# Ledger of designs, part 23: VHH binders against Radical S-adenosyl methionine domain-containing protein 1, mitochondrial (RSAD1)

Target 1, 237 residues: Radical S-adenosyl methionine domain-containing protein 1, mitochondrial (RSAD1), of Bos taurus (Bovine) (a5d7b1r34to270)
Amino acid sequence: APGSQRAALYVHWPYCEKRCSYCNFNKYIPRGVDEAALRRCLVIEAQTLLRLSGVRRVESVFFGGGTPSLASPHTVAAVLEAVAQAAHLPADSEVTLEANPTSASGSRLAAFGAAGVNRLSIGLQSLDDTELQLLGRTHSARDALQTLAEAQRLFPGRVSVDLMLGLPAQQVGPWLRQLQGLLRCCDDHVSLYQLSLERGTTLFTQVQQGALPAPDPELAAEMYQEGRAVLREAGFR
Below, E stands for the ipSAE of ESMFold2; O stands for the ipSAE of OpenDDE; V2 stands for 0.75 times the mean of E and O plus 0.25 times the DockQ between their complexes.

## First folded at step 15 (VHH; framework vhh_7n9e_1)

Design AA1 (from X2 with G55N; at its last look DockQ between E and O 0.91; V2 from the best seeds 0.84)
Fold by ESMFold2, look of step 15:
Structure AA1 (fold): chain B 237 residues (1-237), chain A 121 residues (1-121)
Amino acid sequence: as target 1 above (237 residues)
Amino acid sequence: DVQLVESGGGLVQAGGSLRLSCAASGFTFSDHYMFWGRQAPGKGREWVSGISSSNLIRLYASSVKGRFTISRDNAKNTLYLQMNNLKPEDTALYYCTRVTSDSSGYRFDYWGQGTQVTVSS
């Protein structure tokens, strides 16, 4: 099948350490990970897709999905080597790994760098401990900021973060102050994501049963518009 | 009998979104790599995104990266393509295709009839 000679590759790590209260995408909670078997599967499947597509150049590789920072750096290196054998992977290709604060110590981040990662996406979601508990995250805001600082030291100018808006009981003013505080810690990219209540998640059930208030769509729209303005004023896109 | 049936196409303004579905039957869907392809008027077929049988590896043509997301639900035998920030250049007949393996390796062996996506200004 004819198509682009250039492509982006996404590697989905299928396991989370714990199931998030708002995400229905990952289908597995690890009992124990046979990482050697998973590594072989990732290598074979990446090479197979690249060969079928006829891609000659891979512009980017993104390690995402569940908790990809739980992967051994050896697994990351093996996948990148497999990609380089099947197609051209230029030295300046963007290789991004999603990391969570609980699995992203400075020594682990450095090892991912040695394996070929050159950009991090830090799943912060919030800098408020109550919001983190609501989202089912296991780290504190302090842990998140420490991880962000380590990431920026090791990957200067190459760390993105996300901040979620539209959570139950959020208010515009406090949320904007949270965003402004985050911008003082960021050196590249900040993503704003609105919470979507997905059927089958713990968070959806809690709202449906009245244990949490429903998110206010008009408030979320205001938060997004004001947040976007703050980002523009600070020079972020 | 192998069947691939696409749905979810339509007319949309530039910048809009569509979600395509590909319903598979007559084979073990979870054993197969799948691709989305498209065919613009007067052009040949081209792939735009692929996904491995395990759902672990996904590939995007450079023209759609960051805008299109491939996914699959092996329990529902369904392949999906979420298309965001659509552009007039994305106007095409979109089809899903199955990959099979034999002694000579992997190859495409079945194509759906497609669903039309038309993106206007």
Scores: ipSAE 0.765, ipTM 0.927, lowest interface PAE 0.5, mean pLDDT 84
Fold by OpenDDE, look of step 19:
Structure AA1 (fold): chain B 237 residues (1-237), chain A 121 residues (1-121)
Amino acid sequence: as target 1 above (237 residues)
Amino acid sequence: DVQLVESGGGLVQAGGSLRLSCAASGFTFSDHYMFWGRQAPGKGREWVSGISSSNLIRLYASSVKGRFTISRDNAKNTLYLQMNNLKPEDTALYYCTRVTSDSSGYRFDYWGQGTQVTVSS
């Protein structure tokens, strides 16, 4: 097939243990998952796409979607092995896995590393427990920092952290303090994400009904600008 | 009769965004892998992104990694390509194509007419 010989692969994990209040993605929250069947599907589909496209080199693999850290390390390993069988997967390829603090014990993170993961993206979202609850997250700020510490121990210089801004009732000062606190324990990358209220979500309904204040776009813009300045000053991209 | 109809193309400035759609009909869309491809002036066809039937696996050419996102809605029989941070070199006729499978394996067997994307510097 005509096309690029170099490619990036995205692997979608469709399951979460709990739906976030702001998330409108197609996710499932089953009580039980036939992971063996899902593993087989992922392996076959990955190989099929790679072989059909004629890709010779996979430069990156990204495990994302719901909560990829809920996948067994064995599943991750199987997918990466399948990729390596279908195309060249160099040792310097970036293999990233999204992880939530709730599902990311030290031993589990280590097992992902052994499976071939070499970068983590931690869905921290906030260092404020009230905000985390508002977002429907099941982890605390303490949990998040603990996970981050373990991640950095296991994947030094290869841990990205997600921080949200523009939440209902969120203020610039406190948020900047969160960011500054995060930067004291983060040494790789911080991604800033502005909250977008999506129809059909719990958070959207709460704001619409007046249970929560509407996010202030001006404050969000200020957070983003000040946050970027803080990141630059701290040497982050 | 199998049909693939692309839409969403146009003229944009460098750094701009477009979202392409491919409406499928005449077959069970959810049973097929789908690809986006493009053909620039004076160049051959090249795929830029692929997606499995289940939507669980997505493939991107290195040239579009981080900028393009492929997705599908099987309930709507529609394939999408979100294109961000467009570059002049992205200028091409973009088409969707269906993957079929038989005893001999997988192959492309149908192509849309395409939608023109032009990115100015």
Scores: ipSAE 0.872, ipTM 0.967, lowest interface PAE 0.4, mean pLDDT 93
ESMFold2 (binder alone), look of step 15: mean pLDDT 81; pTM 0.804
OpenDDE, look of step 15: ipSAE 0.870; ipTM 0.967
ESMFold2, look of step 19: ipSAE 0.763; ipTM 0.927
ESMFold2 (binder alone), look of step 19: mean pLDDT 81; pTM 0.805

Design AA2 (from X2 with S54Y; at its last look DockQ between E and O 0.91; V2 from the best seeds 0.00; counts 0 for: grease 25.2 > 24.2, SAP .685 > .668)
Fold by ESMFold2, look of step 15:
Structure AA2 (fold): chain B 237 residues (1-237), chain A 121 residues (1-121)
Amino acid sequence: as target 1 above (237 residues)
Amino acid sequence: DVQLVESGGGLVQAGGSLRLSCAASGFTFSDHYMFWGRQAPGKGREWVSGISSYGLIRLYASSVKGRFTISRDNAKNTLYLQMNNLKPEDTALYYCTRVTSDSSGYRFDYWGQGTQVTVSS
């Protein structure tokens, strides 16, 4: 089918280290899955879609989904090489990888850079250890900050982070302090997003059973408004 | 025996959103890559977005990047296209199409009848 000669490609890594308490579309997968088979699958699928579409130029590639930083850098390189063989992949195309603090040591981040990644999206979610445990994350706030510092050294000006709001029992003041502390060390983008309780998740079950309080929508709205103001004053989005 | 039935089109003002669905039957949906395409009045068909059988690879035409999101639910045999920030140039008949493999390689082999999307200013 004729159509656009230029495209964006999204690559979904299907595995997480541990099922997130708020993510109901991924599954818990033990380490040790056959990555070579998955690599071949990703390569074939990317080339097939590109050839069917007739795309001549890929302007961006985004590695997302579960936890893409669990992938071998060789897998990332293989996919990017497959894209370059099927279409033009300019040297200045944005190639983004989502990274998890527990799987993103400095040597692994450098290896992703050597594989062709030129931007990182770091899944911090929170800088409060209790909140991280609630969300089912396997890293501490200290680990997250160490990973952020390494990422910024290796990818200066090309690291984005996220911070989640609207968690059970969260308060505006302490959350704004997290944000303000984060801004003192950020160099690119900070994303704020509100937790949505999804049926079938551990977090949803804990709230419905009364083990955790329900998120307060007025409080979440206040957090978002105040957080946006802080971001604007600091010169962010 | 193979059927692809699109729905969710309609009239919408510029800046609005629509969610298209493509209900598949008569084949093993999870074995097939799928595309959304469109055809504007007096124009040829063009592809919009594609997705592999389990959604591991998704492709977007540059004109819809950041505005359209392709997805699928293999348990419900349904393909989706979320269209946000619609523009008058998005006005077209939108159809889903199945990818199959044979001795000549991968190709499109079935098309739905389409659902009309009309975006007014």
Scores: ipSAE 0.751, ipTM 0.931, lowest interface PAE 0.5, mean pLDDT 84
Fold by OpenDDE, look of step 15:
Structure AA2 (fold): chain B 237 residues (1-237), chain A 121 residues (1-121)
Amino acid sequence: as target 1 above (237 residues)
Amino acid sequence: DVQLVESGGGLVQAGGSLRLSCAASGFTFSDHYMFWGRQAPGKGREWVSGISSYGLIRLYASSVKGRFTISRDNAKNTLYLQMNNLKPEDTALYYCTRVTSDSSGYRFDYWGQGTQVTVSS
């Protein structure tokens, strides 16, 4: 069947460095992952879908999923080249890669840029070390800010950050201070994500067993509302 | 016997959400790329989203980018389409279709009966 000549492509990296406490995503990078095989699959599948659909122009490519920043820059480059072979990939197309601070050294970020990435989405999630630990993240707030600084240096005006809200025992005031702190060093886009407790996760179990308090949906709502207000005031959409 | 059965359609207001499902049977679901398409009244069929065998690659028409999310559960032989921020222009019969491959290449070969999605202004 015919379709749009213009399209967006999503590339899913199915592995994570570590399972987050809140994530029911069950993919973990085991030792011995054949990235070359995965690369081949991604290339073939991308080209197949594009050619089958008759897409003439790819407006955006998004590398997401687990931890795309764990992919080699070579893999990213190969996929983008494959896309460009199957359809027109203009230079002004948005090519975004999700990156976690622990896997995003300056040199690695630069390599992603060289591969064709022109936007980064940094999954820092929190600027509180206790919260980061609660979430099962392996980076510190310091690491996150360092990564953000490098990202901004390499991708000026094209760095977004993810911030979570509604964590167990999290309070509106401290969270807003985190957001405000983040805005002092971020000038592009901030995405707010409310925590959702999922069955089967470590965090769910901890809350169920009483090791952690249940998130307060009212506080989460307040965080979101006030957070959005802060973002608007700061000129963010 | 290959079967594709769509569900989840309905009437929603603009800005609303729906989640469509496509139940597949009669073939090895994970061996096939899948697409969602739609046909609006008086218009031809058009694909809106495609997904590879294990969801590694997903394709979206520009008209649905950022609003629709395609996914699949191969253990359940089910294809999904999460539709958010629906618009009146999204009104159509939505169908899932299977991609097959042969010596001549890739093509669509089976279609479901579809599920009606109506978005009111």
Scores: ipSAE 0.867, ipTM 0.968, lowest interface PAE 0.4, mean pLDDT 93
ESMFold2 (binder alone), look of step 15: mean pLDDT 83; pTM 0.826

Design AA3 (at its last look DockQ between E and O 0.68; V2 from the best seeds 0.00; counts 0 for: SAP .686 > .668)
Fold by ESMFold2, look of step 15:
Parts: sequence; C-alpha cells; structure tokens
Structure AA3 (fold): chain B 237 residues (1-237), chain A 120 residues (1-120)
Amino acid sequence: as target 1 above (237 residues)
Amino acid sequence: DVQLVESGGGLVQAGGSLRLSCAASGFTFSDHYMFWGRQAPGKGREWVSGISSSGLIRLYASSVKGRFTISRDNAKNTLYLQMNNLKPEDTALYYCTRVTNPSGYRFDYWGQGTQVTVSS
C-alpha cells in the first residue's frame, strides 16, 4: 500500500549504561558488545526497511533507545551513509543523538558531529545532586552543566535537555530556580517530564513501601504550568 | 495459515492514547519486516510505521512522527503500535502487514484490522 514519500527514521541502540531507579527500560546492560556485528545489522536493516517502504526522502534520523552515546561515531556514520544510499537524506535533515552526561565527553561529541549528528538530546533530569542520587544517575549537577556547555559549543542552537518534575519532596520555588538556571545555558529546547512511577523500578518500590513520600500530583501540575510559563517567557518551546 | 490478528482499538477522545497489538502466526515472524497501515473511509490503505526484523530500525510517516511508537516482541510473535496525542484524522481501521517486494508497494497479507475512532 502507498505510504508517505517522506518519513522519519529511528535507530534503537539496544544497550544501557546503567539501570536508573525511575526507568522501566529493561534492556540488556552490556559487558561485552560486538559493535561491528551490530553496525552491520543496523546498516542492512536501515537499507532494507527504507527500500520496502518506498520512502523517497528521510526528513530526520533519531538515534535513541538505551544509551546511544555508547555507540561509536563510526557506527553512526555507517548508518547515515546507508540511509543516504537507500533514500534522499538532505544535508540539512535533523540528525539527533541522545546522550548521557556520563558517557558523552566533548571529544566524543565532536566525533559524533563529524559522523553527521547535528542535534543532541541530553538527559540531565535534574540540577540538584540529591535528586540525581534519588534517580540513580551517575553524574553530578556540575558534570551535567559542563557537558551541556561543551555540547552547546559544538552544536550551537541544537541542544535539547530534559528536566524531571514531581519528584518526592520537590518544591515549586527551588525547582523553578533550577529551570531558570538551566535556561541561562540552554539555547534550543527544554523538555519537562513529570515523574511517572513505573512498576518494577526501585523508585516505585520505595514509594510503595513508604521509604519515600508519594509524589503530589497537584504540586506536579503546578510545577508543569509554572515551568511552561517560564519557558514561554524565555522563548523556548 | 498465515494469520495476523489486531487488537486494542476503540473510541478515544482527542489527545488520548491507545496501544494496538498484532498477533502473528503461520510464518517465521522474526524474519519479517513489519508495517502498521491504516484505512480511513474514502481513502486507500497507507502504511504509517514500519520496523525491521530485529526491531532496531523503525520508520514513521511524517503525519505520525513523535506521536506513534512501533515495537515488536519476537519471542511472542507480536507487533505493537503505541499511539499518543491522537487526533480525529487518525480515525481509521488499523492493520498490521508484511511486504513482498522491497521496491514495490505490494503487501502480501493484511490482518482483519482494529478500529480506532478519535472524537473531537
């Protein structure tokens, strides 16, 4: 059956660095990755899927899944080359890679740029070290800000970040100050995500057992509304 | 017999979400690239999302990018479509399907379909 002449392509990197306390991304955490074999699989499958679809033009490519910044830049380049051989990939198509502060050094980010990445999505989650520990993140707020600054130097106007709201014991005022501080060093997009307690996560169990207070949905709604207002006033989307 | 059975459709308000499933049997599911397609009244069938045999490469028509997520579980021979932020124009009968010819828009089998109706 006919489909769109234009499409977005998503590449799912199957490996995570570590299991987070809030994420139900139950994928394999590798201790020995045969990346050459994975690269060959990704290349063949991208070419095949595009040919089967009849897509003429790929508008965007998104490298996501577990921790895509664990992929070598060579793998990213090989996939993009395969896409360009199978369909039209305009030079200005958005090519996004999700990156983790722990695994995304400036030299690696530059190498991803050379491989064809032109936009980053950085999973910050919080700029409060206590909140980062609660979420099971391995980076500090200082590390996150340093990574963000380097990312923006390398990808000016093309770095998105996320902040989580509705965490146990979070307050509107301090959280808005985090957001406002982040906006001083962001240049494109900030995503606000409300914590959703997922079954099978450490955080869900801690709340269920009373070790942490339940998130307050009314407070989270206020944070979201106020956060969106701050973003809108600063010209963010 | 090749069989594709869709489920998970229903009536939902605009902005809502639905999760479609497609149970496959009668062929080696993990060898096949799969697509979700749809057919609205007065229109022909069209694919909206596709996925490679391993599940690592996924494709989205521009009209559903950022709203729909395709996935598969090869151990359960099941294809999924998570549909978020649904719009009235997403109203259609949704099918899972295979392709027979890489360069042709020829699909060799379609399921019965599951109806998705999005009210404004």
Scores: ipSAE 0.736, ipTM 0.896, lowest interface PAE 0.5, mean pLDDT 82
Fold by OpenDDE, look of step 15:
Structure AA3 (fold): chain B 237 residues (1-237), chain A 120 residues (1-120)
Amino acid sequence: as target 1 above (237 residues)
Amino acid sequence: DVQLVESGGGLVQAGGSLRLSCAASGFTFSDHYMFWGRQAPGKGREWVSGISSSGLIRLYASSVKGRFTISRDNAKNTLYLQMNNLKPEDTALYYCTRVTNPSGYRFDYWGQGTQVTVSS
């Protein structure tokens, strides 16, 4: 069947340093990962899909999934080269890589840039250390802000940040302060994500057992509405 | 006997969501690249999204980028298409199709399709 000449490519990195308490996706904790083998697989599969599809132009490439920032810059470069061999990958194509603060040193971020990444999506999630721990994140709010600063330095105008809302015991006021604080140091894009409790996750179990309060959907809704208003006023979205 | 059976279609309003499923049988599902295609009234067939056998690489037509998500569960022999922010122009018969194995560069089987209708 014929297809579009223009397409977006998504590359899934299946590994995380640690499983987030809220995540129910099929992710693996790497134990002696043969990255070379994975790289070969990604390259072959990317080229195969592109050649099969007849895509002439790749408008965007997105490295997502677990923690793509755990991939070697060489792996990222290899995949992008493979894409460029199979289809036209213009210099102005958006190449985004998801990065967690814990795995995103300045040198690594720079190396990803050299590999062809031109946009970063920072999994910040929260600027509250207690919330970060609740989410199973290993970075601190300080780490997150440092990563953000480096990201902005290296990728000016091309950094997005993820902020979660609707966490257990989370309140609208403190959350809005987090958002406002973030906006003082972020000038590109902020994505708001409402927590969804999923069966089989650590967080779900903790809530079910009464170790944590259930998220309040009304508060979450309020956070989302107020957050969007704040973003609009700040010129975001 | 190779079979692909689509489901999940229906009538939705613009901005709505649907999740399509494609149940595969009669072959080793995990060995094949899979695609979702669609055929709108008066138009030819076109693929909208593809996924590698491992599920690690996914491809989206520009027209559905950011709105559709392709996934697969190899343990369940099922292909999925999450469609968000649907538009009237997304109205079509949606079908799943299999890529030949092992080094296939063509589609060799497809299902009967499931109708998706998006009203304005």
Scores: ipSAE 0.866, ipTM 0.962, lowest interface PAE 0.4, mean pLDDT 92
ESMFold2 (binder alone), look of step 15: mean pLDDT 84; pTM 0.841

Design AA4 (from X2 with D102E S103H S104G G105T; at its last look DockQ between E and O 0.73; V2 from the best seeds 0.80)
Fold by OpenDDE, look of step 15:
Structure AA4 (fold): chain B 237 residues (1-237), chain A 121 residues (1-121)
Amino acid sequence: as target 1 above (237 residues)
Amino acid sequence: DVQLVESGGGLVQAGGSLRLSCAASGFTFSDHYMFWGRQAPGKGREWVSGISSSGLIRLYASSVKGRFTISRDNAKNTLYLQMNNLKPEDTALYYCTRVTSEHGTYRFDYWGQGTQVTVSS
């Protein structure tokens, strides 16, 4: 069947450095992962999909999933080269890579840029160390801000950040201050994500057992509404 | 006997969401690339999203980028299409289709009966 000659490609990295307490689908990278094999698979599958679909132009490529920043820049480069061989990948195409602060040194970020990435989505999640620990993240707020600074230096105007809301015991006031603090050092895009408790996760168990309070949906709603207002006022979409 | 059975369609308002499922049987699901296509009234068939055998690579037509998400569960022999922010122009019969490989050439070879998605303004 015919289809659009223009398309977006999504590349899923299935592994994480560490499973987040709230995540029920990402896998921990086991020791001995054969990245070369995975790279080959990604290259073949990308080219196959593009060729059989008849896509002539790839408007965007998104590296997402677990922690794509754990992939070697070489893997990212190989996939992008494969895409360019199968279809037209214009220089102005958006090539985004999700990155976690713990796996995003300045040199590594630069290498991703050299590989063809031209936009970063930073999985910051929180600027509160207690919240970060609650989420099972291994980076600190300081680490996050440092990563953000490096990202902005290397990818000016092309850095987005993810911020979570509706965490157990989280309050609107402190969260808004966190957001406002983030906006002082971010000038591109901020994505707000409401926590969803999923069965089978560590966080779900902790809440169920009473170790943590259940998230308050009313507070979460308030955070989202006021957060959006703050973003609008700051000129964000 | 190869079978593809779609479900999850219905009537929704613009801005609404639907999640389509395609139950596959009669073949090794995990060995095949899969696509979602649609056919609107008076129009030809068009694919909207594709997914590799592993599920690691996903393709989206520009018209559905950012709104639709394709996924698969190879253990359940099921293909999914999460459709968000639906628009009237998304109204169509949605079908899943299997990709087969023969001597290095890929083609669509089986189609489901489809599930109707209607988006009202």
Scores: ipSAE 0.873, ipTM 0.967, lowest interface PAE 0.4, mean pLDDT 93
Fold by ESMFold2, look of step 15:
Structure AA4 (fold): chain B 237 residues (1-237), chain A 121 residues (1-121)
Amino acid sequence: as target 1 above (237 residues)
Amino acid sequence: DVQLVESGGGLVQAGGSLRLSCAASGFTFSDHYMFWGRQAPGKGREWVSGISSSGLIRLYASSVKGRFTISRDNAKNTLYLQMNNLKPEDTALYYCTRVTSEHGTYRFDYWGQGTQVTVSS
């Protein structure tokens, strides 16, 4: 079969619980969001795009964007059913949902599992409460670790996390200690992301105005290299 | 007149990145699903990524998953393809194509002229 017969699908949930300091494309959830209308749109668009493409097999589905864990599990189930009607969705295809600690309670995570999700991507970004405040996150490091533990219990070996580097005023030593601490409780994959200052975000404005120091790219490069070394030593990629 | 104009191609070493753009005019861009396709020398056309009119649903051929990212800016009438970790087999003419719906039937009805991407070893 041609490579275009097999595909990966990405579903973008457009809303966040709170507008983050570093994201310039998502929107905060307004009061009165008509999720039923959004669900119908996602279903129609997924089926239409798949039928147009001629895809026979969907190898993975990724629910990302703003905060997909704010979606009803019913919406996730409806989209996955629509995908299965338009193409083959094998039972062992990776179905990943991005989640954050404030909207990812154990009961909600279990409901997403029942809806067809079999892998989680937990948006930790940091295990330092000051850095979380800088990033505009509404959860604490403690909340993040509790959510990670619950996720690992429900999705053993199928939970990935991220950790950001290159934040204003960040230093290699303390950041490596965060990473090492995370690795003591991580069971699958850790992604290292360098902060990118995007125009139109709160964080970009604060750096532009001098309220925060500019990130140091040489320091970020050192953090990345040292972080990759720690990951390789621990058996991660 | 409907027009799709691709740009951003060029010569790049393996492992490199390019960002393609497709400027659309002469129609209501936000009403249309869009695809990026490519044609390697001596081969037929194939699509590599598609995106719904709202931008909320995005599709990637298995050969480009994790390396290519499709996006659109409906306010600027522009479709994008971010191409990372490029490989020699990605060498091709890349073009964007419009999907239209007439009488409830969806079909591809316009193609850009394309922008050349060449990936050296």
Scores: ipSAE 0.774, ipTM 0.923, lowest interface PAE 0.5, mean pLDDT 84
ESMFold2 (binder alone), look of step 15: mean pLDDT 85; pTM 0.848

Design AA5 (from X2 with F35Y S62D; at its last look DockQ between E and O 0.75; V2 from the best seeds 0.75)
Fold by OpenDDE, look of step 15:
Structure AA5 (fold): chain B 237 residues (1-237), chain A 121 residues (1-121)
Amino acid sequence: as target 1 above (237 residues)
Amino acid sequence: DVQLVESGGGLVQAGGSLRLSCAASGFTFSDHYMYWGRQAPGKGREWVSGISSSGLIRLYADSVKGRFTISRDNAKNTLYLQMNNLKPEDTALYYCTRVTSDSSGYRFDYWGQGTQVTVSS
């Protein structure tokens, strides 16, 4: 069937260092991952979809999923080269890679840039160490801010940050302070993500067992509304 | 026999959301690339999103980028299309289609009957 000559490509990295307590996606903990084989698969599948679809121009490429920043820069480069062989990938195309602070050293981020990445999405999630632990993250707020600083140095104006809201026992005041803190050091984009308790997750079980309080939907709503207002006032979309 | 059965369509207001499903049977679902396409009144068929057999690579037409999400559950032999922020121009009959591979390459070979999506302004 015919289709658009312009398209966006999403590349899913299926591996994480550790499963987040709230994540119900089908993600794997790498154990002896044959990255070369995975790279070949990604290359073939990307080219197959592009060529079959008759795509002439790729407007954007997004590396997401588990922890794409665990991929070797070489793998990222190979996928982008494959895309460029199958379709036109202009220099001004948006190439975004999701990065976990735990796996995103300055040198590694720079290598992703050299591979063709031109935007980073930092999975910060929280600037509170207790919340980060609750979410099953292995990085600290300090780590996150350091990663953000390096990201902004290497990709000026092209760094987005994810901040989660509606966590168990989370309060509006402290959360807004987190957001305001981020806005002092982030100048591109902040995404607000409301926690959704999903069956089968560690966090769901903890709430069911009474180890953690259930998230308060009213507080979550308030956080979202106030957060959006703060972002708007600060000039963020 | 190969069968593709779409569901989840309906009438929604602009800005609304729908989730389409395509139930596949009669073949090894996990071995095939899959696509969602649509046909608007008076227009030809067009693909809107494709997904590799593994689900690791996903392709979106520019017109649906950022609003639609394609996914698949190979264990359930089901293809999905989450459609958010729907627009009147998204009004169409949505269908899923299977990609086959042979010595001549890749091509579309089976199509569902489709599910109607209508977005009112």
Scores: ipSAE 0.876, ipTM 0.968, lowest interface PAE 0.4, mean pLDDT 93
Fold by ESMFold2, look of step 15:
Structure AA5 (fold): chain B 237 residues (1-237), chain A 121 residues (1-121)
Amino acid sequence: as target 1 above (237 residues)
Amino acid sequence: DVQLVESGGGLVQAGGSLRLSCAASGFTFSDHYMYWGRQAPGKGREWVSGISSSGLIRLYADSVKGRFTISRDNAKNTLYLQMNNLKPEDTALYYCTRVTSDSSGYRFDYWGQGTQVTVSS
């Protein structure tokens, strides 16, 4: 019967561009990765998993994990071809790639599009340069906005962004103004998420040692609720 | 002896979360693709999610996409299923299964006993 055994496929890129101050992806920092070997592994595993599952139709593919925009567009294309050989991959399937501003130049974004990507998820995290430095990001807010504009030109209506709340010393008013400014640039989806201090990260250590103030959970909750209200009023989910 | 032991089930309110575990023993866990399935009351077994041996490729049934996350820790021989935004229709016995390759191809040849998940409205 049509539509039986539909599935979503997730591809986990195991490496990050740079050690982040707040996440536990630091174990996956690139150290001369053999991408050809990784590409073969991803292709074989995607085909095998789909065959074993009896899945006949893949509705979406999501490239996530560390920093997927570090992958060669050839690797993305190879995985998508493997999926299409093992199952039906409709031409209008959502194919999303997570990207960061530092590795997502216009020419690379276009190459990902040619490889089969049709949606982007851009990890902005913040539009405040001090907050970006705190988070260990290598880009400025200006760079992030330029990348967002380029992404939206190449993928109109198909670019999602995120904004982090609950950072040390963050306050509701200034954060809401940051969100409102972002909404004037957005054309699809905005995700709000709270900073989580993970053991083993630079940021966790700085807070534990008193070099930075601990995030205030009650303030973060207020930011989230007020941010959701702003999103709803602007027509975002 | 091959053994798969599920845990982490329980009673939870709709919208809530649970994390299921599957402890594996008696075989080389890191060589095998692993799956979660479920069986709701009065229904047949349903495929939920699968994960490759390396953990790099993951697959989700459409009914759980965006809500469930499969993962594995090959050093601890453990498979996981993080279940968020649970709905009453997720109520089922959840089980993990192993896939083995032989001369005739791949087969699902070992099944855990399962852990019950009950989602109240």
Scores: ipSAE 0.635, ipTM 0.874, lowest interface PAE 1.1, mean pLDDT 83
ESMFold2 (binder alone), look of step 15: mean pLDDT 82; pTM 0.814

